# VH-VL binders against Protein TIC 22, chloroplastic (TIC22), part 2

Target 1, 202 residues: Protein TIC 22, chloroplastic (TIC22), of Pisum sativum (Garden pea) (Lathyrus oleraceus) (q9zst9)
Amino acid sequence: ATLTPNHVAKSLAGTSVYTVSNSDNEFVLMSDAEGAKSIGLLCFRQEDAEAFLAQVRSRKKEFRGGAKVVPITLDQVYMLKVEGIAFRFLPDPVQIKNALELRAANRGSFDGVPVFQSDLLVVKKKNKRYCPVYFSKEDLEYELSKVSRSSKGVGVSQHIMVGSFEDVLKKMELSEKSSGWEDLVFIPPGKKHSQHMQEVIA

## First folded at step 7 (VH-VL)

Design k31
Fold by OpenDDE, fold request of step 9:
Structure k31 (fold): chain C 202 residues (1-202), chain A 120 residues (1-120), chain B 107 residues (1-107)
Amino acid sequence: as target 1 above (202 residues)
Amino acid sequence: EVQLVQSGAEVKKPGESLKISCKGSGYSFTDYWLGWVRQMPGKGLDWIGIIYPGDSNTRYSPSFQGQVTMSVDKSITTAYLQWNSLKASDTAMYYCARRGLWFGDLFDYWGQGTLVTVSS
Amino acid sequence: DIQMTQSPSSLSASVGDRVTITCRASQGISSWLAWYQQKPEKAPKSLIYYASQLQSGVPSRFSGSGSGTDFTLTISSLQPEDFATYYCQQYNSYPRTFGQGTKLEIK
């Protein structure tokens, strides 16, 4: 059996993203390149959402009044996705930079929202394994500093894995039990690992 | 240190049964999938399948489904690959390997291999 | 099944050379691509995971790139110990599948 949407949603609980809503509190949707699908933009930074709002107001007079930036949690977003709304994430440029730095030997470009993980932060509770995944490299490094002698530098970087949030979600949706993907817990930026893990595991 | 140690080389005749082993150590045996890979003489790598020692759940390549059987004895952290009736075409090197987790869902650690020779 | 095709099948190079091996998937596999090195009479060794991440202990002269269907393994400056056969493997879906291998020989 594959992971249920509820399971995936639970793993995403607590992380806020920002989008633009209209005067009716509905998502402002953009058309994809082909014009076939409606896409909601979700920003990991509020300032990016504000910039998006400004663009929307500039291009579409219907949104000049009443449109606003609103926060929404990823679990809520994920459930909306299940309902047929497609969303595109706009990552934090700082985290893109961090991701690229971790791949210094082959920088290139990074597609998607970076997520960071370290095997050193894997925990077991009641015979169940949990793997925290971070949206912020800094948050991960902070946690690593508690379990490792060094919190920064080459020594720490070798223990940090980076991938795209989008790839992880796809794997979670398609993976069966005991695959390991059921172990993932996404840590909201700025939130303490221990506190969030307790909330999610409970 | 993670280690996978496989049983010794086997020389068999067609029609005979065979069970080779792979013992894992240096990690939580029940938390990682173990896989098997076939390498025919002078050829590339063939993915046979994987088994989860925690509950003995298995995934086989369609090409190997029904041809081999994977099993584990978690009490001794050992995985097995067995044939009920060997064929000459089963002659190959067989590797066991640990499947990593998440982004590292590759075979991150390998056994030294078990050479199986099937000849009349 | 996803077919993995490596290019070239064999390659001759000299120490110090920059070497590039490519791997193409028959369908999109995102970044779920691994590279292995196998020396004669030895088990394969994992080099790269998730297309571009170096496995622990792997020299920095090795690098991986690509996403989707086209991937590349690069050795920036070939060393004597690098002459071996290299395999790509997709782990996007089951069954997992390997490329046919690229034999890197000394010129």
Scores: ipSAE 0.902, ipTM 0.945, lowest interface PAE 0.5, mean pLDDT 93
Fold by OpenDDE, look of step 8:
Structure k31 (fold): chain C 202 residues (1-202), chain A 120 residues (1-120), chain B 107 residues (1-107)
Amino acid sequence: as target 1 above (202 residues)
Amino acid sequence: EVQLVQSGAEVKKPGESLKISCKGSGYSFTDYWLGWVRQMPGKGLDWIGIIYPGDSNTRYSPSFQGQVTMSVDKSITTAYLQWNSLKASDTAMYYCARRGLWFGDLFDYWGQGTLVTVSS
Amino acid sequence: DIQMTQSPSSLSASVGDRVTITCRASQGISSWLAWYQQKPEKAPKSLIYYASQLQSGVPSRFSGSGSGTDFTLTISSLQPEDFATYYCQQYNSYPRTFGQGTKLEIK
């Protein structure tokens, strides 16, 4: 059996993203590249959403008066996805840069929203394993500095794994029990690890 | 240090049964999947399957389903691969390997291999 | 099953050379790809996971790239100890599958 939508949603709780809504509090949807499907844009930074709002206002006169940037949590977004609403995430450019640096390989593009993880931050409580996944490399590094003897920089980076949020979600959806993917807990940017873990595990 | 130590080389005849072992140490044995890989002489790597020592859940390659049986004895942190009736075509090197977690869901640690020779 | 096809099956190179090995998946596997190195009469060793991330202890001259269906392993400057057989493996879905291998020989 695969992970339930509720389980996945719970792992995403607490992380806010931003989108644009109209005067009726409906999400502003964009056409996909093929023009066949409507997609909602979600930004990890409010400023990116504001920029998007400006674009919407410039292109669509009907949105000039009542459109606004609104926050929504990823667990809510995921539930909407389950209900059939498609979303595209706009990642934080800073985190894209961080992800590319960690790959230490060819200069290329990073597809998707970067997420960061370290085995050193895995915790066990009541015989259950929890693996925190961070949207911010800086947040992860901060936590690593508390548990690792390694010096900041290259030493710390060796313990950081990077992937795309989209890939991780797909894996969670397709993974069976005891695969390990059920252990993931996404840490909201700027939130302390201990605080969030306590909230999620409770 | 994570280590996987496999049992010694086996020389068998067709029709005989065989059970080879892989002992894990240096890590929580029940928290990681353990896999088996076959390598026929001079050939590539064949994924046989994986087993979760925590509950003995298994996943087999369709090619090996019903041909071999994976099992574990978690009390001695040992995994097993067994044949009920060996064939000459089973002659190969067999590796056990630990499956990593999440992004590292690859075989991160390997045993030294067990050579199985089946000949009349 | 997802088929993994490596290219070339074998190649010869000299110390100091830049070497590139490719791996193609029969269907999209995102970045769930690993590379292994195997020396004669030895067990395979993991090199790269998630298409481009180096396993601990692996020299920086090794690098991986690609996503979707096409992947590449690159050795920027070949060292004597790098002569071996290399395998790609997808872990996007079950069953896991390996490429047929690429034997890197000394020229």
Scores: ipSAE 0.878, ipTM 0.937, lowest interface PAE 0.6, mean pLDDT 93
Fold by ESMFold2, fold request of step 9:
Order: structure tokens, then C-alpha cells, then sequence
Structure k31 (fold): chain C 202 residues (1-202), chain A 120 residues (1-120), chain B 107 residues (1-107)
């Protein structure tokens, strides 16, 4: 059996993204690049959602008094995606830059939301293995510098792997229980893995 | 330092049994899947399967299902690949390798290989 | 099973050359592709993970690209120690499968 949607959603607990809602508490939708579909915009930075709100208010009279930026957690977003609602993420530009710096010489744009991991950081709690995956490279670097004194500075970055959040989610959805993928936990920006795991796993 | 040390070369006759070993050190043996790869003389790499030392959970390539048995003894951090009845076509180099995690869910550390020769 | 096809099967090149090896998957594997190097009488060594990411300690002259079904390994300036056989491997699905290998030899 594959991992359930609820299991995948639990791995995402605690990470907030931001979108714009109308006065009826409905998400404000945008057209995709082709203009054929309406897609909800989810910003990893609140300031990007505020910029979107300002743009919406300047163009449309019906949003001037009632539209607002609202937070939504990634586990809630995931469950809405399971119900068939389409979303587009707007990643943190700092993390896009971090991802591009880690790629090999044949670099282009980075597609999707970057996430970061290290093979030097596997956490055991309650006799279970948890391998944290970070939305912030800086947070991962901080944790690595505390674990490995001899790898401080430049050596820390040599042990960081990067990939697409969307690819990880798809892989988890297709993975069987006891595959190892059930042990994956996402770490929100600004939190230590130990603190987050105590809050989520407990 | 992660190390995988395999047992020495084997010369056997068809029909004999064989169990080769792979001892892991320098990492938490029960926290990582360990895999086996076959390389026939002058040929490429064949994925045999993986085993999780923590609970002995296994997954085999369909081509090897029922042909070999993977097992572990976690008390001595050792994995095994075993045949009940060898065939001449089993002549190959056999590697053990550790599976990494997530984006590194490939083989990141390899043993030196065990040459198995089966001839009548 | 996902079949991995490498091209060419063998390649002759000189020190300093730029070398390109391709790998094609029989169905989409996103970016779940690895490249390995194997020298004669030695175990394979991982070079590239997640299609384009350099493994720790691998020289920067190695690079990977591609996603979906078409992937490329490039060596920008061939060195004497790079003469080896190169394998791609998909790790999108079980069973894992390797390409048949590309032998890189001295011209």
C-alpha cells in the first residue's frame, strides 16, 4: 500500500504560505500563462502575497474593500490539492538563488520550489528515524555547523543536496509504507528540526 | 568513514550452495537500506534488490526473485546474499552498496566486490 | 520495468576533449537519475544525483542535465583518470535499472 494523503499532509505540518482571499473568504484566482485556467497563487513570502493584493486592488473595484492576505498551511494546501484544486507556488527568491548556486555547471532556471537535505543530518526520536528536508538552506546550514565542527563554513555546503518540493511530494504519494519515504518531515523556515519534530510528532 | 567490506572470492561447482557477506561500518547499519548488484564478466550492472537491516524488509528485481536470498545479521552489521543451488550463469562479480536518502536514494557507498566463479 | 538506453556504447577520445554521453528512459522518470563511473577492476562510484547535481568530491568538469526521458553526462575537459565505463541509473521506480554502459577509451 502507498502512503495516504493524510500521512503526506502530516509531513508538511507547520509551514505557512500566503494567498489572497476575497470578501467571501474565497481564494482570488489568477489565469495561468495560457489564460485557459484559474489557478490559486500561494506565496512562500507574505510580502509577495501583499504585492499581489495591491495589484488586485488597483485593477478591480470589487476587491478594494474586502480582499486580504490570508495564511494557509501546506498540509491544508495539500488536502485541497487532493480535492482537485489547482495551485501555483511562488517560491522565496533567496531559496531559488541558493538552489541555482548548488546546481552543476549546466545550470538553467530552477523549476518548482527548492528544498534542501543533508545526509549528515538524520534525527532519531521515539525509536523512529526522521530525515528533515528544509525549505531554507540557511536553516540547514545552521544545523550542520552545530553537528560537524570540522565541516564548518565552506565544508558544510558540500553536504547539501537540493531538489524540487513537487517531485518529493509525488515520490511520497507513489511510495509504499516501509519504503523509508514515510520518515520524511519538512522543516518550516525559521525553525530548528528538534523544535519542529517535538511539536509535530508528539 | 562509511565502509562496506565483502567476503573473498569463491570458486564453486554447479549445484553447490553459497552465502557471501558484506560488513558495514562507520554508519548506523540499521538506518540505511543496503543493496546488491551483479556484474557478469565483461557486462554491465544488474540491480538485484535491497534489504533494510532494521526489519529485514526486502525488495527484489523480478529477474532475481526466487533466484537468491538477501538477509542481514544486524548484531554484527553484516548483510548476506545466498544461493541454494548455484548455476554456471551465476558466475559474476557481486557488489553490495548502501542506499542514500531522498535525492540521494541511489548507491552512495560500494563494497569492493566478491567474485563468484561457478564451473563444472 | 523502465529501460535505460545509453548512447554511444563506446567512445574514443583524447585528453582535453569535451565528451557527451546520453541516457534515455523508456518512460518519464522526472529527475530521478544517477550517473556512475566504474574503472577496470573497481567498484562503481557515484558522480551525479538527481540528474544534474554533483556528488560531493566529484570534479567540476563533470556535469549532468536533462529531465523526463532524456539525460546527458558531460565531461568538459577529459583527464587521463576519466577513462572508464559510465552508467546511468533511474531511481524513480522499482526495480531500479541501469543503462547498458558507455565505455570511454583513449583514441
Amino acid sequence: as target 1 above (202 residues)
Amino acid sequence: EVQLVQSGAEVKKPGESLKISCKGSGYSFTDYWLGWVRQMPGKGLDWIGIIYPGDSNTRYSPSFQGQVTMSVDKSITTAYLQWNSLKASDTAMYYCARRGLWFGDLFDYWGQGTLVTVSS
Amino acid sequence: DIQMTQSPSSLSASVGDRVTITCRASQGISSWLAWYQQKPEKAPKSLIYYASQLQSGVPSRFSGSGSGTDFTLTISSLQPEDFATYYCQQYNSYPRTFGQGTKLEIK
Scores: ipSAE 0.514, ipTM 0.790, lowest interface PAE 2.3, mean pLDDT 84
Fold by ESMFold2, look of step 8:
Structure k31 (fold): chain C 202 residues (1-202), chain A 120 residues (1-120), chain B 107 residues (1-107)
Amino acid sequence: as target 1 above (202 residues)
Amino acid sequence: EVQLVQSGAEVKKPGESLKISCKGSGYSFTDYWLGWVRQMPGKGLDWIGIIYPGDSNTRYSPSFQGQVTMSVDKSITTAYLQWNSLKASDTAMYYCARRGLWFGDLFDYWGQGTLVTVSS
Amino acid sequence: DIQMTQSPSSLSASVGDRVTITCRASQGISSWLAWYQQKPEKAPKSLIYYASQLQSGVPSRFSGSGSGTDFTLTISSLQPEDFATYYCQQYNSYPRTFGQGTKLEIK
């Protein structure tokens, strides 16, 4: 048996993204790249959602008094995806730059939302292991500086791996219990992994 | 620091049994899957399978299912690859390797290998 | 099973040359691809994970690229220690599968 949608959603608890809603609290949708279907835009930075709101208001007068930026948590977004709602992420450009720097190949593009991990951070709690995956490289670097004297300073980023959030979600959905992927947890920007784990899985 | 040390080379005859070992150190043995890879003389790498020391859960390549048995003794941080009846076609180098996590869910640390020679 | 087809089977090159090795998957594997280096009578060593990321301690002359089905390993300026056999491996699906290998020899 593969991991349940509820399990995957729990791994995402606590992380907010931002979108635009109309006066009826419905997501403002846009056409996808092919123009074939409507898709919701989810921004990792509130300021990017505010820029999208300004664009929506400029284009359509009927949205000027009713449309607003609203937060939604990633666990809620995941459950909406399971129910068939389509969306697209707009990542934090600082984290895109961080991801490109780690790749060493080029600085052109990174497909998807970057997430960061380290092989130095495995946490045991309640007779179960948890391996945190970060949306913020800076938060991971901070945690690495606390647990390894050899990784402080310039050496800490050499233990950081980066990849696509969307690829990780797909792997979790395809993974069976006891595969190890059930132990993955995402850490919101600005949170410590120990604090977050205490709050969401205690 | 992470280290996988395998048992020494073996020379065997067809029909004999064999159990080779891989001892892990420098990491939490029960937190990582451990895998086995075969390399026939002068050939490439064949993925045999993986075992989770925490619960002994296994996954084999279909071509090795029923041909070998993987096991673990977590009290001494040691994994095993075992044949009940060797064939000449089992002659190869056998590596153990640790599976990393998430983006590193490949073999990040390898043992030195155990050469198994099976001949009449 | 996902078949990994690696090219070329062997090649000869000189120190300082730029070398490119290709790996093709029979199905889409996103970026779940690793590259290994193996020297004679030694265990393989991990070079690249997630298609394009260098393992810790791997020199920057190594790089990986690609996603989906087509992947490359590039060595920008060969050093004497780079003459070895190189393998790709997909880790998208079970069973894991390796390419057949590319032997890089001194000219």
Scores: ipSAE 0.555, ipTM 0.798, lowest interface PAE 2.0, mean pLDDT 84

## First folded at step 9 (VH-VL; from k31 with heavy chain L101F)

Design k45
Fold by OpenDDE, look of step 9:
Structure k45 (fold): chain C 202 residues (1-202), chain A 120 residues (1-120), chain B 107 residues (1-107)
Amino acid sequence: as target 1 above (202 residues)
Amino acid sequence: EVQLVQSGAEVKKPGESLKISCKGSGYSFTDYWLGWVRQMPGKGLDWIGIIYPGDSNTRYSPSFQGQVTMSVDKSITTAYLQWNSLKASDTAMYYCARRGFWFGDLFDYWGQGTLVTVSS
Amino acid sequence: DIQMTQSPSSLSASVGDRVTITCRASQGISSWLAWYQQKPEKAPKSLIYYASQLQSGVPSRFSGSGSGTDFTLTISSLQPEDFATYYCQQYNSYPRTFGQGTKLEIK
């Protein structure tokens, strides 16, 4: 049995992304690379969404008035995806850099939105495992500093795993019982780990 | 320290039954999947399957489905691989290995292997 | 099943050499690829996970790259202890499958 959409959505709760909407509160869609499909752009940084808004205003006269940057939570985004709406995420370039630094010598490029995880931050409560996944490497490192005596640097980095958010979501959707993917809890950037975990576990 | 210790080498004849073991230590045995890998003499690695000791959920390779049986005894943190009727073609090194999670869903720790020789 | 094809099957190199081994999947596996090292009469050892991330304790001279169907393992400067057989493994789907292996020998 695969994870239900509601389960996946719950794991994504609390994380905000930004997009552009028109005066009717409809998402402004962009053409995909092939120009065949309309895709909603979601930004992890508000400033990126603002830049996108500026572009939209410059290119489309109909959006000069009333268009605005709006926040939306990832759980909401996911539900829209389930309903068939296609989105593209624009990752935080800082986190892309962080992700590349964690990879081996041949860094190359990073495709997707980086997410960070450490086995050291896995918790068990009532015989249930919870694995926090971070959108911010810095947030993860902060938490690691609480549980590990290791100084910041290489010693901490060795305990950090990185992957793409898109890959993780796909695995969650295809996951079976006891696969571990059901254990994931996505930590909103800047949010205290303990607080969020309590909210999600409760 | 995570350790997987396997039972000793086996010499058997075709048609005989066999059960080899893999004992885990240094980690929560019931929280990690444990897999089996076959390596025939001079050959590569063959994924047999994995078992979750927590609930004995199993996944077999289609090639090994019905040919072997994986099981566990949680009380002694031991996993087993068994044959009901060995064939000469079962001659191989058999490794148990712990499977990680998420991005590290690979075999991160391995047993030393159990050599199984089946000959007339 | 996803077929994993390594290239080459064997190669000879000298200490200090840069060595590259490739692994191709019969279908897209994203980055769900692992590399293992196996020395004679020893169990395999995990080197790389998620295509490009080093397992704990693995020397930095090892690196992995690729996504989708084509992957590479690179040893930047071959050391004496690196002569072994290397295997790639996909963990995108079940059953998990290994490449046929690449034997790295001393020239």
Scores: ipSAE 0.871, ipTM 0.937, lowest interface PAE 0.6, mean pLDDT 93
Fold by ESMFold2, look of step 9:
Structure k45 (fold): chain C 202 residues (1-202), chain A 120 residues (1-120), chain B 107 residues (1-107)
Amino acid sequence: as target 1 above (202 residues)
Amino acid sequence: EVQLVQSGAEVKKPGESLKISCKGSGYSFTDYWLGWVRQMPGKGLDWIGIIYPGDSNTRYSPSFQGQVTMSVDKSITTAYLQWNSLKASDTAMYYCARRGFWFGDLFDYWGQGTLVTVSS
Amino acid sequence: DIQMTQSPSSLSASVGDRVTITCRASQGISSWLAWYQQKPEKAPKSLIYYASQLQSGVPSRFSGSGSGTDFTLTISSLQPEDFATYYCQQYNSYPRTFGQGTKLEIK
């Protein structure tokens, strides 16, 4: 009765990350910290993937003429994870900064990919309710400025919760269909929740 | 403003039935799970369970399953906790509380509590 | 069921002190951990969600840390209104469970 992998993947539709492929369109894999297995690097920013490409080219002759940065959607990434491929995210540094600013002690690092939500942003579509989860704090702040008059007088960030994308995915995988977690939807950077909900729920 | 207003204190005898209430206002009652918590005199907090007013789906703590019944009347935005036959060990403060979403999937707003006393 | 154990069960401290309360889960709960404050004859109040995040309106002297099984609530400079009982709660799995509480008293 837990949520299926296809359900979890659908909740991730529309968000792209970037990785490096070789000339044969195969993703470049790296050794993990222990050197025992290969791990794919997935960057939320294209420029970070380009920096990785430059390093790959400097270390291996076979990649110098044909390796490139390619996009891959998070729903595709999730299905690869389900099939046992290991990967590591490189988050957008702006969103890491945003996450650290929301902590009670803004010192150290944020572990994982930050995602953002607000209890003030609950939307209805087809008589179901949704509390959308954002990859971009700025996009959530924009939507909050439109739905709550009080957020303009108190500071919109007081109503924003932050946590780990990886923890949310694990929680969804462990959740049963009637838990309410079946309704979680991630909002890609640069999209309005109403547009995205219409595309994925319709 | 989110508010949860509970029914008044009750003094009952063992074997009697009881239904206490929790009325929600200031938010969309059917969009949020609502829970109940027991606190025995001088003791800590016991999680009783949660109910979703939208479809009446429930989850109970195993120690309370079969001992109490949670229900809702969404037309008047009211949740209930009910006993068919009270015991002296049911003497406690009972709180209702709203459950948020995802990272806030804990109790964010609480009622004032209903004191239930079961004695002769 | 996941058992939550708080330490200490009671604590005496003075205004201005740094206070630390710990909570240990019997199984890994990632960061799905809340902290509540309860004053005598009052309903509990949510302080911390997701192990380390402050609820709206909670003073910045409160902080939470930890993940997995070991969690800490810290009050950096104790104020008179902070004398209360503190509870942790896991919300990783059902049933939800609370710690037994830590009573923070004036020395």
Scores: ipSAE 0.675, ipTM 0.841, lowest interface PAE 1.3, mean pLDDT 86

## First folded at step 12 (VH-VL; from k45 with heavy chain R99Q)

Design k51
Fold by ESMFold2, look of step 13:
Structure k51 (fold): chain C 202 residues (1-202), chain A 120 residues (1-120), chain B 107 residues (1-107)
Amino acid sequence: as target 1 above (202 residues)
Amino acid sequence: EVQLVQSGAEVKKPGESLKISCKGSGYSFTDYWLGWVRQMPGKGLDWIGIIYPGDSNTRYSPSFQGQVTMSVDKSITTAYLQWNSLKASDTAMYYCARQGFWFGDLFDYWGQGTLVTVSS
Amino acid sequence: DIQMTQSPSSLSASVGDRVTITCRASQGISSWLAWYQQKPEKAPKSLIYYASQLQSGVPSRFSGSGSGTDFTLTISSLQPEDFATYYCQQYNSYPRTFGQGTKLEIK
């Protein structure tokens, strides 16, 4: 059996993205002429959503005066994806730069939202193993610097792998139970893995 | 440092049993899948399967299901590949390798190999 | 089972040449593709993960590209130590499968 939507959503707990809404703390679903619904852009940075708000106000009269930037959690976004609501992510440009720097010899564009992992950070909790996946390379580097082998910090990035968040989600949706993918957990920006794992695993 | 150290070369006759070993060190042995790969003389790499030492869960390539048995002894951080009755066609180099996580769900560390020769 | 087909089976090139090796999957594997290098009488070594990402310590002349079903490994300026056999491996699905290998010989 493949992983359920609720299992995938739980892996995303605690991470917020930002979008523009016509109401306080709620986003609006935008329909095209064929009735397809879309959230539009989901920004990892609030300031990018604020810039998008300025564009929306100039483009759509219905957003004047009432439009604002609102947060939405990734687990809620995932459940809307399951319901068929379309969206696109606007990644944090710093994390795109981080991803490209890890690929310096393979210069090119990075498709999607980068996420980061290290096999030096494998956590055992309640008889399960976890290799946390980060949205922020800096947060991962901080955690790696606390390992005695990484006390210098200069070589920390050689232990960091990077890939696409969207590909990870698709892989989880297609994965069978007991594949190991049921144990993947995402770490929100600005959180320590131990704090987050205690909150979501416990 | 992560190391996988395999048992030495074997010379056997058809019909004999054999158990070769792979000792892991420098990492949490029970937290990573460990795999086996066959390379027949002059040929490419054949994926045999993987075993999770934490619960002994296994996945075999269909080509090897029923032909070999993977097992582990967690107390000495050692994995085994064994045959009940060797055939001449089992002559090959056998590697063990550790499987990482997610983007690294490939074989990231390899043993040095165990040469198995089955001949009269 | 996903079949992985490498091309060519063997390739000769001179020091300094740009060489490419291709790998084709029998069905879509997204970017879940690894490349390994195996020198004579040695265990394989991981070069590339996630189709295009360079493993730590691997020289920058190596690169990977592709997604879906078609993948390439490129060596931008061939060196004498690159004499080896190269294998792709999909890790999208079980059972894992390797390509048949490409033997790279230095002219």
Scores: ipSAE 0.701, ipTM 0.845, lowest interface PAE 1.2, mean pLDDT 86
Fold by OpenDDE, look of step 13:
Structure k51 (fold): chain C 202 residues (1-202), chain A 120 residues (1-120), chain B 107 residues (1-107)
Amino acid sequence: as target 1 above (202 residues)
Amino acid sequence: EVQLVQSGAEVKKPGESLKISCKGSGYSFTDYWLGWVRQMPGKGLDWIGIIYPGDSNTRYSPSFQGQVTMSVDKSITTAYLQWNSLKASDTAMYYCARQGFWFGDLFDYWGQGTLVTVSS
Amino acid sequence: DIQMTQSPSSLSASVGDRVTITCRASQGISSWLAWYQQKPEKAPKSLIYYASQLQSGVPSRFSGSGSGTDFTLTISSLQPEDFATYYCQQYNSYPRTFGQGTKLEIK
């Protein structure tokens, strides 16, 4: 059997993203590139959401009075997705840069939200494995510095793997139990690894 | 240093049984999937399957399901590939390889290969 | 099963040349693609994972690109030690499948 939506949602708990809502607390939706489906925009930075709000206000007069930036957690977002709501994520440009630096040369763009992982940070407790996945390269590097003699730089980079959040979610949804993909725990940006892992494992 | 060392070349006749080995070292043997790949003479790579030494969970290619059996002995960090009755068509090089995790879920380390020759 | 098709099956090149090998999947595999190098009578060696990330110790002249169904392996400046057979592999789903291989020979 594949992973349940509840399991995937649980792995996403604690991470906040930002979007724009109207006066009725409804998400402001925009047409996709194809114009066939309405999607909600989710930002990993509040400032990006504020910029989006400004754009909405400039283009849509009906939103000038009541629209606001609101936080929402990724587990909530995922459950909405399961219910049929489509979203698009706007990644942190800093993390895009980090992801590009870790990839092979001659790649000019990164598609999706970067996520970072290292085998060195896998935790085992009570015969269960937990693999932390970070939205921030800096957070991962900080943790690596605790377990390795290397703190930052080229030496540490070789232990960091990069993927897109969107790809990871798809993989989790399609993966069987005991495949390893159920072991992933997404670490909220800026949150202490030990604290979050304790909360998840408890 | 991660190493996979495979058993030596085998010369067999059709109908005979065979069990080849792959010993892992330099890493936590029970924490990584281990795979087997067939390469027929002058041909490409064929994915046979993978086994998780921690609990002996297996995944076979449909083409190899029922044709071979994967197993492990954790106490000596060794994986096995076995045939109950060899065929001439089983003649090939067989590689074991460690499978990485998640983004790096490829075969990152390989054994040197075991040549199996089946002829009358 | 997902079929992987490489192009070309073989090619000849000279030292210093820029070489490009392509791999096409029969269905979308996101970026779950690996590249391997195999020299005669040797085991394959991993080069690239997740379509574009270099395996540890692999020279920077190797690069990978692509997503979805179309992928490319590029050697920016061919070295004598690069003449070998190259394989792509998808690890999006089971069973894992390899391309038929591309033999890179010296001109």
Scores: ipSAE 0.838, ipTM 0.929, lowest interface PAE 0.6, mean pLDDT 92

